# VH-VL binders against q983m5: the designs that were tried, part 23

Target 1, 189 residues: q983m5
Amino acid sequence: MVKVIASSLRKGNVVDKDGKLYVILFAENIHPGKGTPVTQLDMRRIGDGVKVSERYRTTEQVERAYVEEREHTFLYADGEGFHFMNPETYDQVAVSEAVVGDAAPYLQEGMPVQVSQFNGIAISLVLPQRATFEVVETEPTTKGQTASSSYKPAVLSNGVRTAVPPHIAPGTRVVVMTADGSYVERAKD
Short names: E, the ipSAE of ESMFold2; O, the ipSAE of OpenDDE; V2, 0.75 times the mean of E and O plus 0.25 times the DockQ between their complexes.

## First folded at step 7 (VH-VL)

Design n07 (framework fv_nisevokitug)
Fold by ESMFold2-Fast, scan of step 7:
Structure n07 (fold): chain C 189 residues (1-189), chain A 124 residues (1-124), chain B 108 residues (1-108)
Amino acid sequence: as target 1 above (189 residues)
Amino acid sequence: QVQLVQSGAEVKKPGSSVKVSCKASGGTFSSYAISWVRQAPGQGLEWMGGIIPIFGTANYAQKFQGRVTITADESTSTAYMELSSLRSEDTAVYYCARVGYSRGWYEYYYMDVWGQGTLVTVSS
Amino acid sequence: SYELTQPPSVSVAPGQTARITCGANNIGSKSVHWYQQKAGQAPVLVVSDDSDRPSGIPERISGSNSGNTATLTISRVEAGDEADYYCQVWDSSSDHYVFGTGTKVTVL
């Protein structure tokens, strides 16, 4: 095991707490206007399935357990789930909708992902931090505004709703965060 | 402590499928990894695959990939192993077993609770 | 593929010591687990993580693991120790449980 600061922990990490192993289902860093920054972790104990919620100071050290993380490439989705291939061994793995969760709309054929496994069984999926999608629907560009003066609603080619700067027109490719779909920048060569 | 109880013996024809059940009692089922291991008459132990019920995904041994399907039903605390395209060579006792572990390292995986076994006979 | 080799059989007299080896390249860097299987019964875990003894397992049963050989030792052997014994590791390269070839212990 290795000690890591609480704020570095993410969904799919396994932590050792008092000799018991937990899979992180949700992690959020909370920075209140007053008070100490905290990391909220929602976890499930592997041995008996008990769900717990814990708060740590963002800088607090937590024991992280080793879990196999292997690179795969997304292939396709069907009624059996989401299918990935290990690019070195050509082994395919099917991952359920329960494991993929809210990351599903951001998957693109050929996308490299990290699959976290316990006993060879997929328990979490980590996408690249950013992905590029075309804006399929948004209001026309507004003349006379600064680019960042206000954001406007947009729908991405994957169906996700986001907010983009006024100068972004339909048909523009944009870079978004896969964690929440938030706009980062206009895609460039 | 957890006990695993398996379904009864089956006699199947070549080319058919068999589905064996493994019901957990006396403890929490959903977060344990459940493995399936078979043993042909007079032979050793052979791992087939496993599942963690809360995640709904399975891992299969390469030899059985495409023929074996492992599923679980959390509401009944039951895991299932279905083997298709049966051959005479598939005649064996099939066991389910709960995976134990130490401190989160993959090299520490072992099987600490075993079902009683299910004899599957494949004959014409 | 990673393979665990065991002697096919070991014969031992009551009160003596039986030693069952499990051989593989650099097995000492892995955690080895041992199962006992009596005729007509399911396997029972008797040693986990090289040398840890599960609750209910007699102190006469012990394990060790170093270099290229893991060993299960049964001291002061009793008739009830007659069984097949299997070693096991997890192979992270293939995401696979690897069982040894098995050793039949006969108490004569």
Scores: ipSAE 0.012, ipTM 0.599, lowest interface PAE 8.8, mean pLDDT 84

## First folded at step 8 (VH-VL; framework fv_nisevokitug)

Design p01 (at its last look DockQ between E and O 0.01; V2 from the best seeds 0.00; counts 0 for: pae O 8.9 > 2, unsure alone 74.6 < 75, placed apart)
Fold by OpenDDE, look of step 8:
Structure p01 (fold): chain C 189 residues (1-189), chain A 125 residues (1-125), chain B 108 residues (1-108)
Amino acid sequence: as target 1 above (189 residues)
Amino acid sequence: QVQLVQSGAEVKKPGSSVKVSCKASGGTFSDYAISWVRQAPGQGLEWMGGIIPIFGTANYAQKFQGRVTITADESTSTAYMELSSLRSEDTAVYYCARVGYSRSWYESYYYMDVWGQGTLVTVSS
Amino acid sequence: SYELTQPPSVSVAPGQTARITCGANNIGSKSVHWYQQKAGQAPVLVVSDDSDRPSGIPERISGSNSGNTATLTISRVEAGDEADYYCQVWDSSSDHYVFGTGTKVTVL
């Protein structure tokens, strides 16, 4: 265990809070124009999977536990969970839905993923920042939109909702951010 | 990383026209709007208009309507701004900028997240 | 036409906090963006959508927006922060991008 400042914490880190271990699912530093900077942490308790949300001062010290990070390849999902393989050792690990969380829709076969393990147990994942999906539903394309026209709602092939430029039509493959599904660009297929 | 590179400085006579180019590299071009913003010496920023390259249709600030033409060539990832009937008060640095957007599902707000280096246009007799 | 008003200048000592205001009727209902422009350079986006910080922008720079005033805050001001700063919105009524009048920040 080591003490670190809250603002240095990132997704996948393991922290000790009140004698219990949590994996960070989401970390955000908030620096308001007025007031005290804070770090927002969404965490999952290791063992029972309970989710908690905590706010710390950015400079507040938190106990951090060591986590092993290794690159894996996503293989498939089944009733036992999500299966990943270490491309070097060919060892496979099953990761629960609770651990995968909101990353599940973005997983694709063959995708390289960083798997974080605590004492040999997979506790978190880090996906590539970008992934490609097909737009399956969106509003009709309207030509003549101004440069300041709003993006339109769309649904990706993985079921994720996003906003896309007005010219994007169903069937188009697009690159999105895996963190929030936000549109990046048309796929270069 | 996306970059915008503009054409070089121009010196023009009153009544003539000037066409400034803006080439994008390092990212997508067609899906993002390009805006043109000018800045007279010692003055603030002024939006002139913009275009979404894939649409080919531009929108303009009312002040410049009828005098400015904004176009884009997707094949070369280049946007153009042509200003006609030049006046001395048109002397300014002209910037192209990529219009970024918020990631909100319910609302989209646009801002200029990438800027060209600027093109000085001097109008003098 | 929709207009954004900024103070012409703000002076601040190194290490202190600079606050730049952008005023307009009900600007709190709009998304405000901020640009930094150093002498002889192109503008750089430093705050988007009231308070979001683009990649590469120091945490010392932050934004807020409420009521009739948006504010850019630069904490622990450095000599390198000396620049002109512009707020910007999109006006739906006119379909125009509108920039503030600009504020020159001088580091004493």
Scores: ipSAE 0.008, ipTM 0.550, lowest interface PAE 8.9, mean pLDDT 89
Fold by ESMFold2, look of step 8:
Structure p01 (fold): chain C 189 residues (1-189), chain A 125 residues (1-125), chain B 108 residues (1-108)
Amino acid sequence: as target 1 above (189 residues)
Amino acid sequence: QVQLVQSGAEVKKPGSSVKVSCKASGGTFSDYAISWVRQAPGQGLEWMGGIIPIFGTANYAQKFQGRVTITADESTSTAYMELSSLRSEDTAVYYCARVGYSRSWYESYYYMDVWGQGTLVTVSS
Amino acid sequence: SYELTQPPSVSVAPGQTARITCGANNIGSKSVHWYQQKAGQAPVLVVSDDSDRPSGIPERISGSNSGNTATLTISRVEAGDEADYYCQVWDSSSDHYVFGTGTKVTVL
């Protein structure tokens, strides 16, 4: 075990807490103008899948285990799970739905992803920050909408519900964040 | 303290299959990955594959790909290794082991810190 | 395929020091683990990460690793040290565990 400061932890890192291993699902460093900087960690215990959310002082030391991180490309999904290929060795790996989680609708054939592995087994995926999808459904803009609500509801080609600017029509290809489907810009192709 | 208790010895005919169980007692084996290692009589240790029970996916040694299936049942804290199309060369003691993790933050190092008692599988005609 | 070579046997008198080598190209860049296996028993981890001893392993059992050779050293050998010893690494290029060929230690 190596101790690291909490603010250095990222998604896919593995930590040892009280003799149990956890994979980091989400990490955020919060530096308020007043108060002590903290690191917010959402983690999943490898043994039983229990999820925990904890805050640490950014300088607090945490025991970290090393994991391998490798690029793979997404191939397809089926009843066995999500299938990826190592672009250098051409070895294929199936990744469980539990590991893919909320990222599933954003996967596209050929998409590069970063795979974190423990004992050669995938425990976390990181997708590219952005991906392009078609808007398949959206509503007309209503006049008189308040300044706090300038976006309208939309459904993307992957089934994700999001909000888009008023000028986006069905059939438009848009760039979204893969973390939550939030609109970035109209696709430039 | 975790102990790994394996199923009993088996005698099998060539062409059949065997399924060996590995149950965690005094704790859960699902806290970490579980590996399977075999040892033919008078020979060394040979890794077969492993699993992280909560994820249900396995990593298989290339030699056994297509013949071995490793699974786990989290509710009973039991892992299984099934080897099909048995041959006389598969006569061995089969061990399950809990995977320990690297002490180094920049290296991926794995080892086996708790071993089951072993299961003798004899393949004879 | 990464292979770990060990001498097939080592004979040592009680009280003497036994040295068991594990050879491979650039093994010093890997973490080496060692297992003791007595007749009829499962292997037992005796050294992890080159030189760390699990709880309950006596100080007289130690490990080192540099260059192309890792070494398990058993000082003040006792009759109870008679066993087979295996080194092991993780090979990240193949995602495989690799065990050494094994060394039988005989206490004369």
Scores: ipSAE 0.295, ipTM 0.728, lowest interface PAE 4.1, mean pLDDT 86
ESMFold2 (binder alone), look of step 8: mean pLDDT 89; pTM 0.926

Design p02 (at its last look DockQ between E and O 0.26; V2 from the best seeds 0.00; counts 0 for: pae O 10.7 > 2, unsure alone 74.99 < 75)
Fold by ESMFold2, look of step 8:
Structure p02 (fold): chain C 189 residues (1-189), chain A 125 residues (1-125), chain B 108 residues (1-108)
Amino acid sequence: as target 1 above (189 residues)
Amino acid sequence: QVQLVQSGAEVKKPGSSVKVSCKASGGTFSDYAISWVRQAPGQGLEWMGGIIPIFGTANYAQKFQGRVTITADESTSTAYMELSSLRSEDTAVYYCARVGYSRGWYSSYYYMDVWGQGTLVTVSS
Amino acid sequence: SYELTQPPSVSVAPGQTARITCGANNIGSKSVHWYQQKAGQAPVLVVSDDSDRPSGIPERISGSNSGNTATLTISRVEAGDEADYYCQVWDSSSDHYVFGTGTKVTVL
């Protein structure tokens, strides 16, 4: 264990709080214009899966446990879970749907993912921030309609519903954020 | 203190399978993981694999990959180890154990601090 | 795979010191744990992290680890120390637990 300041903690880190291990699911540093900066941590206790949300001062010391963090590439999903390969050893690991969570629709064959492991068992995944998907459903592009710049509903090839600019037509490849599917830009041709 | 209580001894024929249970008593499962270790008569300890019950996936020793399935039921605080295609060489005492975690400066160090009583599995015709 | 070698047996007179070795390349860079197993019983952890003793383990049982050898030392040996002893590490390269070959301690 190493003591670190709370503001340095990220998703996939493991902390020791009162003798129990928690994996961080979400971390946000909040800097109000007036007042004391805080770190919001959402975490899951490894022993029983209980989720907790806590706030720390950004400079507060927290004990961080060492976990194995290794890059893997996504292969496929089936009834046993999501399957990844270590590109250096070629060993495969199955990751449960509970660990993959809301990231599942954004996984693509060959995608690099950071896997955090405890006792050889995957406890967290971190995907690339952005990924590219095709728009499979959206309203047709109308000539000359750019006056409002209002985003329109769209469905991506992975089934995620999002909003895109009016000029995006079905069949267009778009870059989205893997955290929530929000549109970033049109993919390069 | 938690105790690990295993299912009773079994006699099996070659080619069949066996499923051994391991129940945490006096509390919930360990905060970390449950491992399975076997010991053939007069032989040493051999790790088979382990699981963190709430995540549902297992880490298997390479030797047993494809023949062993380790599962857990968090609601009953029970882990299971199933070994298929049994051979006479699989005659052994099978232990479950709670994994402990050492607080190291730069490494996690895993050991087994609580052991079940063991389950004798005999494979004979 | 990483292998841990122990002598098959150690014989010791009561009141003397038994030393049980666990050999592997650069084992001093790993944490070594030790288990005692009496006949017909489950193993019991007696040393963790090279030298730490769990609650209830007498201080006459101690451990050390450096270079290519970890050692479990039992001072003032009693008849009740007669058992099999195993060393163990976690091998991060294989994600496996590795047990030593085991040492039978006989009290003469």
Scores: ipSAE 0.327, ipTM 0.746, lowest interface PAE 3.6, mean pLDDT 87
Fold by OpenDDE, look of step 8:
Structure p02 (fold): chain C 189 residues (1-189), chain A 125 residues (1-125), chain B 108 residues (1-108)
Amino acid sequence: as target 1 above (189 residues)
Amino acid sequence: QVQLVQSGAEVKKPGSSVKVSCKASGGTFSDYAISWVRQAPGQGLEWMGGIIPIFGTANYAQKFQGRVTITADESTSTAYMELSSLRSEDTAVYYCARVGYSRGWYSSYYYMDVWGQGTLVTVSS
Amino acid sequence: SYELTQPPSVSVAPGQTARITCGANNIGSKSVHWYQQKAGQAPVLVVSDDSDRPSGIPERISGSNSGNTATLTISRVEAGDEADYYCQVWDSSSDHYVFGTGTKVTVL
């Protein structure tokens, strides 16, 4: 068990609350304009499957179950699932689409990913918060448009739809958040 | 204390299927992985696959991929193992076993700490 | 596939020490668990890398692991120790639980 701040908790994490273990199904940090920031957690209790919702202060310490978390690198996906490798041991693990979920489009070969296992089964992944993709489609740009203008729709090379600044054109590599595909910045590579 | 009670012995024809049940009592069910292990007469233990009931996702040994289905019913604290296309070599005692629960999980520490009594499945013409 | 090799049989006199080996490449880097199976019964966990000794398991049963060999040691062997013993690991590369070939311990 380890104490972590509530705001650091993510989907798939296992926490101890009142001596019972819960799997986080959903986590959101809420920063109201007025008041104390809070973390909303939707969890399922391990043992009986009861779903609960709890709200914590973002800085509140929560007991996190010490499940096996190992850094892996994403290799490839196939009909058997998503394959990751431990860069130290070269052991490979196959993770189901159900576990990967919405993270699938953001997986790139060689990407470091934290794989969590419970009783020998991969139960969750933690991807880097940011990933780089090429813009393959976007609205035409007008000469003179600056980054201060409204964002325009775009499609990334992984098929994810996002919004980019007007000056971004197809072929440009951009950094996006892996959580929702939101644009962060132009890639510097 | 936790106990696993399995369904009774089965006699099956080649090509048929068998479904063995494993009911847990005396403790929690959903937060433990249930593994299935078989043992042919006079032979060693062979892992077939397992499931974590709360997640509903099973993993299987490659040898049995496509032929075995492992499921769990949390409401009844029962795990199931269905083996299809039965062959004579499938004659064995089939065990369910609980993977031990401990805080501070490491995959290397995973072991079966509670076993069912076993279910004999005989496949013969 | 990862395979664990055990001697088919070990014979020991009462009061002596039985040692059962489990061999595999770099098994010393893995947690090795041991099961006892008496005739007509289900296996019973007797040794794990867990800090807690299984309930009811005597201290005279212990495990060690180094290099390419894990060893189950049964000190002061009794007639009741006659059984089949299996080593077991979890192999992350294949996501399989792997059992050893098994060793029959006979108490002379």
Scores: ipSAE 0.000, ipTM 0.530, lowest interface PAE 10.7, mean pLDDT 87
ESMFold2 (binder alone), look of step 8: mean pLDDT 89; pTM 0.928

## First folded at step 10 (VH-VL; framework fv_nisevokitug)

Design q01 (at its last look DockQ between E and O 0.01; V2 from the best seeds 0.00; counts 0 for: pae O 8.8 > 2, placed apart)
Fold by ESMFold2, look of step 10:
Structure q01 (fold): chain C 189 residues (1-189), chain A 123 residues (1-123), chain B 108 residues (1-108)
Amino acid sequence: as target 1 above (189 residues)
Amino acid sequence: QVQLVQSGAEVKKPGSSVKVSCKASGGTFSDYAISWVRQAPGQGLEWMGGIIPIFGTANYAQKFQGRVTITADESTSTAYMELSSLRSEDTAVYYCARVGYSRGWSSYYMDVWGQGTLVTVSS
Amino acid sequence: SYELTQPPSVSVAPGQTARITCGANNIGSKSVHWYQQKAGQAPVLVVSSDSNRPSGIPERISGSNSGNTATLTISRVEAGDEADYYCQVWDSSSDHYVFGTGTKVTVL
């Protein structure tokens, strides 16, 4: 069987724990100033969707299961779900809202995503780390204000609420993290 | 051990639909995916599609796309397969089966089978 | 499309060895599963992942897979082994199960 260290696990990986398969939803390696480095894993059992949160020493062995992982391109969403296309075969797949989850507002037409599949059925999506959206609401800019720690509320074109630096005006295109909508930088268009 | 129990035999007219049930006992769908396979008289096994109950979407064999609907009700531990626009060539025994997973070299198989449901399509 | 070819039949005397082949291009790179189906019954998994036996399957039933051929071997054949046997793979390019054409084993 394929054993890996816990710190190598990332979102979309699948693990076998006590004879059950889990998909990784979130993984973080934590190196505290004191104490032993740990890996925090949030994962979902694919049989019943039960979510668990566990903490491992970074060097602990975990059995990894290999499932199909393929790039797809987002097309659109409708009442039947979120629709993606395999760019090599042109096959389309509908992915349930349960699988897409909180990633939904960050999907953009043509966006490449990684899809993990069990028995040909999508169980996880991984979006690009960053995406560009327009700021549609925020406070006006203020002359002479340069403090980067004074982020102000903003609403993005996808409806996500976030915080931006004070120099960002409505209509500005910004790069955000798809994990939480946090501001990265002004877009370089 | 889980046991899959299917609904009884059916006789249908061409152009109608059939819905076959598959109930898990001794376990729930919480741990498993369910697949559907048919076998015409004197013929081999033919895969139709499958579902992971909690996701509510199915993977269909291309041949049956548009005619088959596979669903599951996790609260009753029951899966369903509905085949529409029936024709005489759809006369077969229809099986449900639990999907198993091979560790290491990712692959799928069927480790528990229902008893089968004979569907006869005749004028 | 990926196809698995089996001989239509194999005849074997009691106590002898039956070998059932499953042929396809590069099948050795895939995991092959085997099912036994007795007359009037549902299939039963007898080998998974080339060579693993499910609980309750006797050691005289074994599997192997290399190159372009997977083989199910039944040693010391008994009358109860008379059945149809199917090989099966998962084809990741189509996301489909593929079953072999089936082999009828007759015990003479």
Scores: ipSAE 0.506, ipTM 0.807, lowest interface PAE 2.0, mean pLDDT 88
Fold by OpenDDE, look of step 10:
Structure q01 (fold): chain C 189 residues (1-189), chain A 123 residues (1-123), chain B 108 residues (1-108)
Amino acid sequence: as target 1 above (189 residues)
Amino acid sequence: QVQLVQSGAEVKKPGSSVKVSCKASGGTFSDYAISWVRQAPGQGLEWMGGIIPIFGTANYAQKFQGRVTITADESTSTAYMELSSLRSEDTAVYYCARVGYSRGWSSYYMDVWGQGTLVTVSS
Amino acid sequence: SYELTQPPSVSVAPGQTARITCGANNIGSKSVHWYQQKAGQAPVLVVSSDSNRPSGIPERISGSNSGNTATLTISRVEAGDEADYYCQVWDSSSDHYVFGTGTKVTVL
């Protein structure tokens, strides 16, 4: 166990709260115009999967549990779960849908992923912050709109809904944040 | 799309209190601060205070400290502003607004506004 | 207390450019936001000082900030632009939101 400030916590981290371990599903630092910044954490309790939401001062100390983290490569998903491989040992691990959660649409073959294990059990994943997908659907662009104008709804090749600049058209590859599918930039490939 | 809907107009006597409600819909409520801003007839905007619903604590403009109470109910996505010891000078349209921010820690604005609530204080 | 000063009124002919200033000491170091308020309506955020323009706000409206003056610029002014405009900052020292005195823009 190690104490860290709440603002440093990330998705996939494991924290100890009241003697129980939780995996962080979502972490956000918020400063909504008040003097005291806060960190909001959505967490899942290890064991029974109960989801909880907690708030901390950004500077508040939180106990982070020791978890073994190893880089793996995503291979494929099937009825047994999501399969990852250690690129060094070639060992494979199956991760349940419950653990993968909302990250599932963003997994791509060959993607490096940090797999966290507690007592040999995969409990969380950390994906690269960015991933590239093709835009397969967008709304029509209004004439006169520019890249700096309002974004328009779009659907990515993985089914994720996002918003893209007006100049983005179907067939275009875009970089999005894996956390929420938000648009970052046009892919350079 | 996030909307803020406020309670209806109020007519109050001097010395009384008024409580205005602000209900949020179409988005998250707890993640953002709700501010209250008033505007006297023919005058400018004046910030009164605000609250972070998830946190439950409010802050107030110095001018209104001790006379205004801001609260929030997360279960109903509603914020409240109560102003006591009303004076004729408190006659104004009162707005609630959601505070937005950039990823920076010092950029705060009000991106969603209620329709306003007229409070008239008269003897 | 931190105060923002605006001209009481600005008159502009259709198609011309309106510039509304917001003055305060070292305002250039602050994030300045602007609101448009039409008669009988609630204020609307028109400039957030973010890289992204608020949804529905035309490109004709922009903000700049330097030194002791922030400026709201409305290009190619239309009749619909007639409104009151307010600048706003957040003062970290007092943890207060501060609005400018407001400027009435009249389209001639």
Scores: ipSAE 0.013, ipTM 0.552, lowest interface PAE 8.8, mean pLDDT 90
ESMFold2 (binder alone), look of step 10: mean pLDDT 92; pTM 0.947

